# Designs tried in a protein design chat: VHH binders against Epimerase family protein SDR39U1 homolog, chloroplastic (GC1). Part 38

Target 1, 310 residues: Epimerase family protein SDR39U1 homolog, chloroplastic (GC1), of Arabidopsis thaliana (Mouse-ear cress) (q9sju9)
Amino acid sequence: CSSQKESQMTVSVTGATGFIGRRLVQRLRADNHAIRVLTRSKSKAEQIFPAKDFPGIVIAEESEWKNCVQGSTAVVNLAGLPISTRWSPEIKKEIKGSRIRVTSKVVDLINNSPAEARPTVLVSATAVGYYGTSETGVFDENSPSGKDYLAEVCREWEGTALKANKDVRVALIRIGVVLGKDGGALAMMIPFFQMFAGGPLGSGQQWFSWIHVDDLVNLIYEALTNPSYKGVINGTAPNPVRLGEMCQQLGSVLSRPSWLPVPDFALKALLGEGATVVLEGQKVLPVRAKELGFEFKYKYVKDALRAIMQ
Short names: E, the ipSAE of ESMFold2; O, the ipSAE of OpenDDE; V2, 0.75 times the mean of E and O plus 0.25 times the DockQ between their complexes.

## First folded at step 25 (VHH; framework vhh_7zox_3)

Design c6 (from a4 with D50E Y56D N58Y E100D; at its last look DockQ between E and O 0.10; V2 from the best seeds 0.00; counts 0 for: pae E 7.3 > 2, placed apart)
Fold by ESMFold2, look of step 25:
Structure c6 (fold): chain B 310 residues (1-310), chain A 118 residues (1-118)
Amino acid sequence: as target 1 above (310 residues)
Amino acid sequence: DVQLVESGGGLVQPGGSLRLSCVASGFTFSDYYMGWVRQAPGKGLEWVSEISTGGDTYYADSVKGRFAISRDNAKNTLYLQMNRLKPEDTAVYYCARGTDSWGTYDYAGQGTQVTVSS
């Protein structure tokens, strides 16, 4: 462990109020880092991070972001993460361009900072949708991008983050399906499981490239602190499963039957445009993270589910 | 019930101007980011502009310097002033309510057609 006083960072975080962001803020606080929350709603962020429980936290609405980014050691950009977690019942439309706007603003604020006050690290979220979908392909960080809509969005998202000044270390984390308690994919899957008696959604043959939220947060943390973490890094656990196996394991952990599959067309009738994320997937391996020596706490989905559901 | 009603679309010559309006009801308008999105025939939804609760404005690169978003919280109304219109601006324009989630909107109106024709 490093000395607390010699290692303190000042980290600006977009998307801090989301499922992943809240856990990242808690992780940074545990190591006594200064945290600047870059938010759309100051009042809502203050409810999530009350000053009593988060002493010294800075919460900034969009007009105030310049003064937070300037003087930060690092920036974490989690804006746009819902593309990998499109299972929210409140979110009905994916809109090209709005994710690019926020990432573009973050990059512009970094680039326009005076050199002595410029952040030296940008960790920016992207998604495994970059690769397109396949039941048979196996993807790593050297694999080409897919041809579908989500791949196009990811390419534009990553390209925007890469406009950061050449003196800024950029880490792009292509995030898989994030598993954790009371949020992420499981918050959507548990009601579907209960509605369909725990059987697979669609064929069950689609790939499910997942990561436990604690491993993702630690991967982001390593990318902030370790200069070897640069370029594209897949944020997925080393043992992806088929969705059918995921559902079986979830049913076992919940002590529920796992036997009623839902056909693709019925799911599309229930969910409309949102069904595509459920019905298709990709097998994505964390080759770069393994090369960097990253230690996954949860390598197998059963162990992750047991830990979450305890 | 959340309701967004767009108006002000129509046919206009290249180089012309239009002002779109969106009357909101069923929610506290001043508490939300509001935006404009558009859809050209055969294309996906494209973000155009957004305005914060505090009145700060943001624009897609394709419309910067030509379009101006504004809001009147007393009238629950969102506006888009569109100047120097190009044929590429032809689309259905939707008024949209922002969410806490980045890059998404949870409600949109029926849309208003803008056609820029020679």
Scores: ipSAE 0.031, ipTM 0.572, lowest interface PAE 7.3, mean pLDDT 82
Fold by OpenDDE, look of step 25:
Structure c6 (fold): chain B 310 residues (1-310), chain A 118 residues (1-118)
Amino acid sequence: as target 1 above (310 residues)
Amino acid sequence: DVQLVESGGGLVQPGGSLRLSCVASGFTFSDYYMGWVRQAPGKGLEWVSEISTGGDTYYADSVKGRFAISRDNAKNTLYLQMNRLKPEDTAVYYCARGTDSWGTYDYAGQGTQVTVSS
C-alpha cells in the first residue's frame, strides 16, 4: 500500500485559537502542513502558537489576511463557535454579525484571489442549531432549517460561505456539542457536577448531539483532503443521547451520583453559549459522514467521556 | 485550571452604585476578551458588557452610559462599575472569558448577586 505522501497543504485557519482550532492546528502541524492563522489578536495567537513549538507558522492580523488566504491550498473557517442563545438583542446581533462578517471576509478574500493563488477548498463551520430545537425530531443533512434565532444565524452563516467562487469546493460542517479535554461543553459541565450531585441538566429529555473533538478535527481534516467532502456534513457522533443519559455517564466517570437536577439558571450562567445547546437540543445524525465512509473513533458517549477523563 | 471569581455584589437602593470585580487565574488574562453577563430571575442570560484585549469597551443598550467595564491586566482583574442602578438591574452577574469570536465565552465564574431594591 504505497502510502501516497499527502502533498503538503497551506491552510489558513480562522478561529485557530479556539478549542477546536487549536487541535486542528496541532493536527496540521503534526502532518507537516503549512499553517496560517487568521486572528483578531496576533499577540494572543503568538502565545498560543509560539514559534518555537510551531516553526513556520504564520500569524496574521485582519489587515494581513489577504496575504495569507492568497496562496493557501485551503481555508478552514472556525470563527464563531459556539453559538449562544437567549442573549440580549445586542449580543445576538453581534453573535450573528461577527460570524457573517468573518465568513464574508474570508469568502471575499478567496474570491478576489487570482485564480492561480486561489484556495481550492473552504471548510466552514456552522452548527446543528440550523435544524432548530426538538425533543422528538430526528435531523440529517436534508432536514429543513428551524425557525428560531439560531437557525436563522446558521442559515445566513452558511449562505455567506456558499458565496465562495464556484471553483472552490465548500464543505459546511454543522457541528454538534464538542466534547474534549480542557474545553468545550465538558469544561463547563464538570464544575456543575462537582458542585452539584451530578444530576440531570434541566429536564434531561433534551437531545444531546455530541461529537468528540478528535473526531471533529478528523472530519475537518478529511474535508480538507477528500474531494468527496462537499456540501453540508453534520459534525456529530452517530449515537446522540438524551441529556439525562449524558449526565448519568458523566457522573459515572466522575464517580458522582447523578440524581440532583441542576437548575436551568445555573446551567445558563456557567455554560454560556453552550447552555442553549444543552437545554434546547436536537437529535442530529451524521448521515453524510457515514455515507462518505468516515470512521468515528468515539461512537458512544461513554467511550468519549472515558477517554477525556483519563 | 481556569478560574473566575466575582465579588462586589450586594443590596443597593435605586440610583445607587456598585463595583464588581472579577479575579482571573489559570490563563493569561491579558490575551483574552472579557465580559459581564447577567441573569435576572425568570429571564435568560443577558449580555452586559465586554472589553477587548486592547481596551475597547462595548455595552448593552440597557446599561450604556451607566456601566463602565475596565480591566487591570497586572492584577488579572476585570471590573464593572455600575452607576445609577435600577431595579431591572437585579440579577446574578457573571464574569466571562471571551473566545475568538464576538459574543462568545468559554468560561464563567459562579456569579455575584446584585439586588437593586428600595
Scores: ipSAE 0.036, ipTM 0.428, lowest interface PAE 3.4, mean pLDDT 88
ESMFold2 (binder alone), look of step 25: mean pLDDT 89; pTM 0.903

## First folded at step 26 (VHH; framework vhh_7zox_3)

Design d1 (from c4 with G54D; at its last fold request DockQ between E and O 0.47; V2 from the best seeds 0.00; counts 0 for: pae E 5.0 > 2)
Fold by OpenDDE, fold request of step 27:
Parts: structure tokens; C-alpha cells; sequence
Structure d1 (fold): chain B 310 residues (1-310), chain A 118 residues (1-118)
């Protein structure tokens, strides 16, 4: 159930130029909200969000973030997404550090804002990696954190966001694998299909907790506007699948065979230690979103994929 | 082609100073965040400092108050003034072009060696 807009918001957004962020900004624009983009590349952001198409948009470099956050009704922190990339020991350290740094920066800006100009809502992204990996477990928002590296990253990431002022409503969106056009997980997977005859990545038995990008954006939007959206909310579709099934469905949509698996060593060669993100997963259910009455447009992966490939 | 060339490294005693330079070419230097990262022997890459297009600066806690990053867009040059150097500052220092993603860089130089030893 979508909340009705009562008033125009002023929303500051980190990670706006990313796959998810772009779509969020478009949604905010469409609903005539004031948008303040917090970026580390003003020129890039201006290209992505030209003033002619986004009237009134503010593009702010880091020196201007303070002034943007002050007076904002809400902040969306999407910086640090995605987590999945080629990992090396050096990169792993920076993955954690960078997420903590940007989130700390945002929280500090919120906390240091005068009370009368302080945002009242912080929607901060995190990841389902919080739960660790399991082939058999089922996880919801009450499940304990895992013990692996990603779980540690997510714990600290979320912990940092939770340092926001007590008067600020904080929603933590633990995001699954995001599916959408021209980006997200598919942008990475499709080339593998082309190279490896569309077979599953790894064993295919690992869980794939996916979400369509439109549903994720809607979830973030509801978190901005609905006071009931507080605490941890899984950003995953209601019907997670095994990766093998995902690949099969993707193959079907692409009219390509999906019988040749990508071996683990190939994934490790390409992704390094980050291969664990692909080779290992977890079944995550959006229990909180359902309780809140959130309506998923794409409940099944085949429908999501069909929509994306149209 | 994007190119970053570091210079200014060397051997210095503890408490000494060095000034690193990085000359950029092949892209519009003024449009990018620039940063310094370092790699000590046997350790991974460590973020040191970065600077925005409008000269907003950030520093790792380990170097805060001792190092100063700056840029000259007219010269396409990034600088790192390192004061009160410590042995633990010994590393290869790389200048790198920043991306929108925090802590990530898409190009880096070959690095310049900084050795702090008595």
C-alpha cells in the first residue's frame, strides 16, 4: 500500500548517479519533490541529471553537502552500492572503509544540523550480506548476522547509520540482488551468458534473493513518506530462487540455452575473493515489507526478467 | 590515454618532510576527485587523502594534521605535502583519479617510493 503525498519533500541523495540512485531521482522528480544530489563528481552528475530535465535540482560537491543536508526533509544514502565487484585484499579493506566513511559523513551532517533544519528521515542502504551465506537457511529482518566478511561490513555499515540523532527516523534497507535494465546484476550476468552458453554460475544451488529495481525504488520511496517504515527492511522480492533457476529463466527470456555452468574457478579468476558473492548466497524474505503492506510489482523472477527484456 | 605520473618520493629521516607531485594527462583534471593511496611492504592499499574539484579535502586519521593535499588545475597537478614523517609512513605512494564510488579509483600512477628511516 503506497502512501499518499501530503507535501513536497526536499531529499538529499548520495549515490544518486548509481543504478538505483538514478531511478530514485527520476521518481522524486516525477512526483515533484526537490532533489539535492550529494556527489563526488559534479560534472558527471550534471550530465546524468541536466537542469533542463530536472528543474530545480541541486548538484552538490562535498564542500556543499552541509548546506544541502540542512533544510532537507529526508536523506537517502545509497552511496556504496553495489558491493559486488572484483575483490582483492586491498579492495576488501576499502569496501568496508568507504561505506563507513560516507555513511559517517552523512550521519554527521544530519546530527550537526540545527534542530529546526535537521532532516527527519534517513533511508540508508545496506545489503543482505548482513545475514551471511547459507544454502539451507531462511532469513528475515530478525535473523542474526553472519560471520563472514560481508556480514561484518554490513554490521558496521548499519551501525554507523544508526548513530543518527534519536529524533531522526532511520530505515535500513538490506538490499538483495537488484534486477533492472542497463545495469545491476544483469549487466554482469548477461556477458557470462554470452561467454558460457547461459549456464548457471557455480553450482546453481546457491540462493538468489533478487528484487526488481522499480520495487526497490518504491520501497525506498515508501520509507521516505511512511512513518511506519522504521528499522530494518529487507529489499528483496517475496519469491527468491536458486541461482540455477534464475539462470534458467534468464536463458528462456533471452532465448538462449542455459545448460553450461560457469565453473567456480572461472568466477574466482574474474572476481577474485568477490566470487563468494556469486558462489554463495542466502534466502532472504521481505517479511517486514509485507507487514507494512508493501505491494511488489514483480513477485516472480520470470515476470521481472520479461519486463526488463522488453 | 589517461596518465598519472608521481614524483617527489625519496629517503627521509623521521620527522622530515617530503612533497609529492602527480601530473595528470589525458583527461579533464579539474573534473575529478583526486587522491593519494599508499601501500606499505606486506600490507594492502591504504587510503591517505583525497581532494574534490573545489578543493574540499579529506584525510585518513593516520595522516591528519601531518599531510596536506592540494591541487593546481591549471597545471594538472596533484600535491601531497608530508610533514613530520614517521617510519610507518614508508610506502609506495600512488596518485589516483577518483570515481563517484567512495574509495574507488579508476586510474593510478606507477607510484613513488617514500622511505622514512633513521
Amino acid sequence: as target 1 above (310 residues)
Amino acid sequence: DVQLVESGGGLVQPGGSLRLSCVASGFTFSDYYMGWVRQAPGKGLEWVSDISTDDYTNYADSVKGRFAISRDNAKNTLYLQMNRLKPEDTAVYYCARGTEDWGTYDYAGQGTQVTVSS
Scores: ipSAE 0.594, ipTM 0.838, lowest interface PAE 1.1, mean pLDDT 91
Fold by ESMFold2, look of step 26:
Structure d1 (fold): chain B 310 residues (1-310), chain A 118 residues (1-118)
Amino acid sequence: as target 1 above (310 residues)
Amino acid sequence: DVQLVESGGGLVQPGGSLRLSCVASGFTFSDYYMGWVRQAPGKGLEWVSDISTDDYTNYADSVKGRFAISRDNAKNTLYLQMNRLKPEDTAVYYCARGTEDWGTYDYAGQGTQVTVSS
């Protein structure tokens, strides 16, 4: 264990109420680290982290963020991962111009902290969308960015995080498709298979670069505690699959056949922009995490799916 | 059901002022981050300003110093005071309710037209 992993940290976390963030908070608490939740709504965050179940957690609304970031050992920025939302019938649009605002604010709060109170580590989420999509390309952390809109968003997101003071160690985790029971792509797919209606999504040839949520949380934890974790790190399991194979494995785990293709337009209607996680993909390998000696608990999608289902 | 009803738009000369209002119903207004977004002719939806549940305010650079967002939780009403208006501010302005996901809003009203022209 590195000496950094044994030290008590105070960690400010944006996006803590989300799927990944809640598990990260629990992981940090298991090692007795102090957590400061940076939220847009204190009331909603208190419902997710009630004081009786999460003693000692600090929940800070935006006016209080400055005082939480100052004196934190580290910051984890999970905010700015906009998954498509259901909009009122009059507006079904992604709002332009504000996608990286929270990252910019977090960096400004870090940089404006006095040196003795400045966090020394920023772990910032980004996405495998950085690479663009491809059925044939293979991407690692040395690969160039793609040219599509999502790649541009990821570049701006990462560039904003990199404005952190030079004395702050920045780790950028490009996150793949996160697998867990109560969230992500699986939450949408499981009902189809439970009713004997599941099948390949789209062509089935798109790459599915996934990671089990426990592995992602441990990767973030290592990035917080181990100074060798710096720069870009792909948050993907080492054995990506084609989506058709993922569907076959999911059907097998659920003891259901894989008959009925789901048309692209049905997924787009149901998930909006979130359909991209299922219909378009890229083969992304965790070369940096492997070089750092990170041990994936779930290397193969079948094992991850079995663990999620029971 | 969630409802957001904007009002206060209109035609104004450059340099003028308008005050937009948004009356909310169907949810506990004081629990939600609220914002204003706009859509200029031929353009996509652009974030203008938002306000937290504890009245912390944020503004797009293009409106900072000219616009002031506020809320009155007793009246379930969101406001946008727009001063020193420019032709570039011409847009339909939508009141929007914030989500847990950063940079997103889950409900918006029908919008109110603001036209800045001589």
Scores: ipSAE 0.360, ipTM 0.733, lowest interface PAE 3.9, mean pLDDT 83
ESMFold2 (binder alone), look of step 26: mean pLDDT 88; pTM 0.893
OpenDDE, look of step 26: ipSAE 0.329; ipTM 0.727
ESMFold2, fold request of step 27: ipSAE 0.267, 0.199, 0.198; ipTM 0.668, 0.638, 0.624
ESMFold2 (binder alone), fold request of step 27: mean pLDDT 89, 89, 89; pTM 0.901, 0.899, 0.897
OpenDDE, fold request of step 27: ipSAE 0.551, 0.586; ipTM 0.822, 0.833

Design d2 (from c4 with Y33W; at its last fold request DockQ between E and O 0.55; V2 from the best seeds 0.00; counts 0 for: pae O 10.6 > 2)
Fold by ESMFold2, look of step 26:
Formats: structure tokens, sequence, C-alpha cells
Structure d2 (fold): chain B 310 residues (1-310), chain A 118 residues (1-118)
């Protein structure tokens, strides 16, 4: 094939069927990039990305991943995303070893590719849980990792992605709480507010470092296309809030009061292990993204919430 | 409603074998990748093995060469053949349904006890 535009990419994506991944696939299609979905449930992925609506998309069963990674210009790995980026009642207790397994396989496939067919960039998701929790600390990409279990998981996850061949540009995006209409933390919170059942979550003093899903997708896109995007980049909006303020703003945007506090045992029952991410938090600033000139569309949580709810 | 029912556990001597079964209902079994996880006394859940909808299998290092995962989509059943069992394999074994997200599960059964002891 000799007729491809110089800037067109062929992008292999793990986690493409998830909340963030579906948006990323749509974004890549809008600029006519070729997309290869790496999946372990091919028929389910075909339901999410029907060929009628996604002409030219490749959906690869696990046995086909090697042939798809070879010849891709880039890989986006969303596998093992923190449960804070997918809030659903089906999320179960964290299972040791499950988060890094797909990342390890993706890295092995990249590294075992012949140099002429090897992807040149890997954008891999990680989480702000890397920093641990704090009501008073402020974290940026130069801050040390926390000491709790989730921070250890994030360190192992990032270390696995960094085993990619040194000729591959790696961007690690430490993702905060992703806000969007069809998933994320809001999918669990909105029904309570619409039914006048919502209120402050826990003490309300925990930090809520959020990002609108469109900004996160654009950050991933910039990391794929701009060689200056390398290393660790916090995927958080520039104006984090306390969770109590988040709840107040959500109530205001929905024109609903927030009278009924949601105790932490109810969050644990609804979200399982994911409740700790909502009940505990960290203030994470996007220092690297700002240095790179990334323009956030949604800098303030109220504007993000209005856009999502309208 | 999703249901996963494990069976086939028991007490076995070191070096012995067991075959675990997991009967699934309430969903289209052939659309989901599936796995086995285990929990030893006083420990957290540990991944053991999984299988894609296309029968691609993966194993934890501690069980590779000794365990074999398989599925029968016509019977909505997941299997784990466990050979050359060791005392450290003692655990409750859970059948788990994979999610669209990588490396996570949304449902698990009640588990079946496997005890390897002389």
Amino acid sequence: as target 1 above (310 residues)
Amino acid sequence: DVQLVESGGGLVQPGGSLRLSCVASGFTFSDYWMGWVRQAPGKGLEWVSDISTGDYTNYADSVKGRFAISRDNAKNTLYLQMNRLKPEDTAVYYCARGTEDWGTYDYAGQGTQVTVSS
C-alpha cells in the first residue's frame, strides 16, 4: 500500500469497548485513522462496533492480536483501568494479577515485533491512585507514589508498560475521575440526585480530581500524534474540587436538592472496591499537560456537568 | 440474573487430581471470556486461569503445566482440570465472568473448596 497519507495512523486499542475506549474509537474514526480493536470477546465487540457504523474497523480475537499489533503505528492500552473510571454495580473485588496481565501481553507483542513492523508509540492508561490519598497534599507528575495497596498496583502497572522497547515512545496517562454521560462516576450518582436521594458522599472533604471524557480522549489523541507527549502525564482537569462541592454543583445543575447523605457503607454496597476511590481522594494537577500546551475544554466542574446534563 | 455454580471440589492427596465445573445461566455464555480465581485462607483473591470466547487460554505461572481450562459452550459450562495438586493449591475456587474491560470480572460464583492435604 503506497497511497496512505503521512499522518494517518493504524491504532491497536485494548479496552476499546469500555467507556473511554468507545469515545476514543469515535475520535480516531473522525480523522480517518485505521483502528484495530484487541478483544477477548469478539462477538460482543462486534455488537458495540458494527461494521455498518464503523466501516473498516478490525476486531481481533486474542489469537489474532500478534498480527494486528505488528504493522500498527501505535497502540493505546486501556486495559486494567481503575474502577473509578468505570462506575457500575457489576464491578467486583480487586483480583490480584488481573490488572497487569493484558498490559504485559501487549508489551510482549510490541517487543517481539520485527523493528520494521513495530509500533512506534504506546499510550498506556494508569491512575491517580499512584499518589495515594490525602486531604492536604497536592500532587503533580514529579510527586512520589503513595504507600497504600492501590498505589502499589499502579506502580506495578506502570512498570509493566515501561518494559516496552526503548525505541517505542511511551506516554503514561494517570487518569482521574472521568465524567461523562454514558458512564464513569456520574452514571452512579445521577439517579440519586434525580430521585432527590443524593447528598454529600462521606465527609465531603476528600479531593475529587476529575476530567471530562472529551478532554481525556483528546489528551490520548495528542499523546498519539505529538512526539513531545512522553513519560507521565496526569489526566486531570486543572481545577479539582472537594467532593462536597462536586455534589453541590451536580445538584445545582440538575435543579435538585442534595438532602440525603450517602453513607460510606451504601457506597461500598453499590460500588464495592470502587467506593474507596470516591470516599478517599487526592488533589492531582495536570502540570505536564499544561507545559505541553494542552487546551482543556472543561476547566471547571460546573461547566463539565452542564455540558453532560444538557 | 447471572448465575455461576461451581462444583467438583473436595479433599485430595498431594499429587492428585480434581476437575472443577462451573455451570452458567442468565446470559449468553459464548459471548463472554471466563476465568477461575481462588482464595487461600487469610489471603485475597488470586487469578488462576482464563479462556477467551475463541478458546485462547492463559495461566498463572504457579499452575502452568498442571492446570487446564476449557469450556463447552453448548452446555454453558466452564472447566478446570487440576493435576499434580500441591498443598499451596488449597483454596476456594471461584468461576468468574469476564467484563468488556480488560483484566476485570463482573460476576463470580459461590465457590467450591479444594483441600490438598496428606
Scores: ipSAE 0.439, ipTM 0.784, lowest interface PAE 2.7, mean pLDDT 84
Fold by OpenDDE, look of step 26:
Structure d2 (fold): chain B 310 residues (1-310), chain A 118 residues (1-118)
Amino acid sequence: as target 1 above (310 residues)
Amino acid sequence: DVQLVESGGGLVQPGGSLRLSCVASGFTFSDYWMGWVRQAPGKGLEWVSDISTGDYTNYADSVKGRFAISRDNAKNTLYLQMNRLKPEDTAVYYCARGTEDWGTYDYAGQGTQVTVSS
């Protein structure tokens, strides 16, 4: 544990059953915080977080979220993060609405809580898509929003979170491509490497603003406990790479050649609209995290991949 | 593989009613939230309604009190009863499978056209 714990928190978490959420819940458990899981499937969540392993955990379906949010110290909103499934084009277009709805629900629950039972912190996830896509631009927390659809999604997504009561500290984590074991981007990419001899995905010139899942969880955790973590914070490692380099490193770690390119149509065929996560990107730097003194365990993608694959 | 097939759309006059159906296959239907989204001409997708595995329902403000979502797990079928239809309800309606994250979906059908016109 890298952070100093002053007191036990009660943390309500949306998206707890997701790739990032599970790890956050594990971290919260390890540090003996009270956990309230806001889920759409109580039965599934109970399987993921059994009481025997998570004593005191509260798992609440949507109808019960009010009682969970009230009395929570903090809320972490991770719902609406990219999923590692093949999206239909139509569903992709619903990305904005879905994220706005869940965030709005959380904010409403916070705002409608009595003052004495209102969470004091909201850590809400967003995405580096806020900045738009670019092969040449470099973005930080002060960079303007892009003009594409994903940028619009992120603007409204973040705007919704910022409607939280003024007494609530809001941290917006613009998350990059999350790397970790048995999930995230690698879960999508590794099958391609296995099928296509580990060649570059797409042109290879796209920026790949990655972050190790452990660093992201730590960043979220710091945002929960450190009052200086306010506003927009990029959740990206300090050394983004080109996708070509990422693929090369991944190939190396997997002991596979990386010379055979994977064509875009193959990615789209297998991942559908999710392929855009791989094919489009931007160079994002974690300037705010650095200013806040956040220490990344994995500063370089090579080290992150080695840790994940060992 | 996951499949969602919508039906029940058509042309109706304002004030009329339609009942949409969606038949799901390729997954355990009863384990998932399900929902309806729609896309009007020249507009983006709009969330309409969703239903939990335990029949907890939500509605967009634009359809609240007029539409009713339901499901039959034994038939792997999702329904949308649409009453008091308005011209503004004209859209392609899609059945969508919900994820474990509130408000998100991962699969949708081909859609069914609903046209409300005098």
Scores: ipSAE 0.263, ipTM 0.672, lowest interface PAE 1.4, mean pLDDT 90
ESMFold2 (binder alone), look of step 26: mean pLDDT 89; pTM 0.897
ESMFold2, fold request of step 27: ipSAE 0.398, 0.397, 0.409; ipTM 0.762, 0.752, 0.767
ESMFold2 (binder alone), fold request of step 27: mean pLDDT 89, 89, 89; pTM 0.902, 0.900, 0.900
OpenDDE, fold request of step 27: ipSAE 0.000, 0.007, 0.006; ipTM 0.239, 0.238, 0.255

Design d3 (from c4 with T99E; at its last read DockQ between E and O 0.64; V2 from the best seeds 0.00; counts 0 for: pae O 3.2 > 2)
Fold by ESMFold2, fold request of step 27:
Structure d3 (fold): chain B 310 residues (1-310), chain A 118 residues (1-118)
Amino acid sequence: as target 1 above (310 residues)
Amino acid sequence: DVQLVESGGGLVQPGGSLRLSCVASGFTFSDYYMGWVRQAPGKGLEWVSDISTGDYTNYADSVKGRFAISRDNAKNTLYLQMNRLKPEDTAVYYCARGEEDWGTYDYAGQGTQVTVSS
């Protein structure tokens, strides 16, 4: 009994123009789902999803979001998912509450929809930063949250998404380090290997809980289509590695030695506040996804890297 | 290079008004949502208001009804009209460029000081 996978959905997506979002839009279109891009920068979104290449896609300016959410089957909220960013020298800290505001608006639009027009599922992004960092701990979906700033942000983010009406199935995906071609953490790491000897970033002992972007997109897709996907689901591959092993495997694929570590301060200078995501890590296992029978295409980082760099 | 230059701050009595301006350069202004954030001395950044590329506006509860954000895409300029100012509005106000993929702001200017005091 898999009739939900055969039915056409209408899916409203925030963060659709990002690395993950663009891939998700392509995946949904491959199965002929209708897509409504919820954006605050319509002209930029139209450049990324031109009508000639994406016939039938709806690109909704913020004033139009209410009418797009009403009547959508589902909402995917990817807004606020940090990969990396830059701040001008005048502002170096994340603005309090800014990441949560789009999530709050999406939830309000869902909850204010009449019951007959309300989306039935919300898949909302969160991050493995929820757990805090540790070289020795092993985390699953039942593990407590960490005590650092990023963990607090993740708790507030998840709590906001959980305010969705009780009739809405909510899946919270705590996303690890996303690997893929032309984006994500790997796009930031490759130039360092090509310019230098490709050694470990920082000490090399930090955990690197990663996921191939195709597996993440398929996990989101399963969460949209399968009612058993509810609550918190770690979006990480089943075999996390230490960052030193990740760098060694990447160096091997790029035919570069991995002998010289990159200093922490050089990473911070080049990546800004995003360097903490690379320099500090946690071992996060996808226990719930495995319990649900999710099939990872890329279970080992070497296979993921070969596929990306092929 | 991305540049955001704020102006229009100053000392004002409670109940007074100020208009802040932010002139943008180094990017296509009309492609980005824009916002104002503020920082009181010794405190973290607080979101104040933002405006989409289609002029849809949002406000923090603390400023609703008193502040009005607007933009002029032809002049690459963001505005914040601040009315009925209170001492708790005292802060450095920063113009910020929206980053939709991250869902927050990726650049901010040098800030302009607003001081509301008798």
Scores: ipSAE 0.553, ipTM 0.834, lowest interface PAE 2.0, mean pLDDT 84
Fold by OpenDDE, fold request of step 27:
Structure d3 (fold): chain B 310 residues (1-310), chain A 118 residues (1-118)
Amino acid sequence: as target 1 above (310 residues)
Amino acid sequence: DVQLVESGGGLVQPGGSLRLSCVASGFTFSDYYMGWVRQAPGKGLEWVSDISTGDYTNYADSVKGRFAISRDNAKNTLYLQMNRLKPEDTAVYYCARGEEDWGTYDYAGQGTQVTVSS
């Protein structure tokens, strides 16, 4: 599953304190790479990545980002993922701008680095929201963008990343719903599942393009080291399911019933406008990952859930 | 529960000054990136300024040299000093908390109205 270990990299990471970022940092540490965490909350990051457990790690606040990016082998931009916080109308309106600003700053730091100290790879996260929502459509990396707000966000977000210097290899990972222990989508879904007797969230007919967090981290890691990983790559498992099926499987693993649906109004009450992320979806296939020969450890949601809940 | 409460808004003439305050509660204020955003009538939400946990400050081009953001961690308070105000600065100003994962804001207050008019 893992590619041959490369020489030691120096990797700068935004969004390192997030669900995905923490696991990426763990992977990078385990493989003896130099890690530079780009954060807006140095104190928080230091709590998550204490020096005693991460020898040599650099925690850089915004004033120090320049020195971190320069000399880095690669940059991983995970800032803003996942979008799992309750959305107020005001917060929703800032989603696009905030992601563009962070990505733009990273790109500027890369582009303004001397050629001899410029990162050669940018792995930038985006979302399957790029494709819009559909209960019937099937999407791959060649599919057109949707027309809703999230699609717009993703278009501009990706466009910003693509402004990196022409000599920098850019990989855009359009991430699906990330499954893992003590975080990601399940951290939000399980409380609802327990509260409403394990029924589907919403109609249950919406597509659920999931990916296990370990596979996602491996995909990101492969993108760091494999020159063939360029352009858009969907970060989704090969077998997406409908949300109803996912809930059924989750119920089975938790030994709970899964027949009583969670009403839309309950989701909206707790998640605000962020409920749309749960109530709407799209069927996305990882065609590019397949072409690249990426090996998924968890191809089926059953296996992923069993691994997570053991 | 996370709470952000803005104050200090009002009506001022062009060229005037205001100082906004935001009192935070329900979280460790000193550990978070904080910022100001605004929404003018008929326009979308616009980023104004932010400040890191290490007091590193950023400003939108439209307010550079006129606005100054600061924080008092002992008081859990965020400030925005607005000088040389212009009519185009008229908006509802929101105090916002930067998410720990960075890239977005995860909480905002109810906002305070700033009106710049002759």
Scores: ipSAE 0.042, ipTM 0.474, lowest interface PAE 3.1, mean pLDDT 88
ESMFold2, look of step 26: ipSAE 0.461; ipTM 0.797
ESMFold2 (binder alone), look of step 26: mean pLDDT 86; pTM 0.877
OpenDDE, look of step 26: ipSAE 0.033; ipTM 0.330
ESMFold2, fold request of step 27: ipSAE 0.464, 0.514; ipTM 0.792, 0.812
ESMFold2 (binder alone), fold request of step 27: mean pLDDT 87, 87, 86; pTM 0.881, 0.882, 0.877
OpenDDE, fold request of step 27: ipSAE 0.022, 0.040; ipTM 0.431, 0.463
ESMFold2, last read: ipSAE 0.416, 0.406, 0.417; ipTM 0.773, 0.769, 0.776
ESMFold2 (binder alone), last read: mean pLDDT 86, 87, 86; pTM 0.878, 0.884, 0.878
OpenDDE, last read: ipSAE 0.042, 0.025, 0.022; ipTM 0.442, 0.475, 0.403

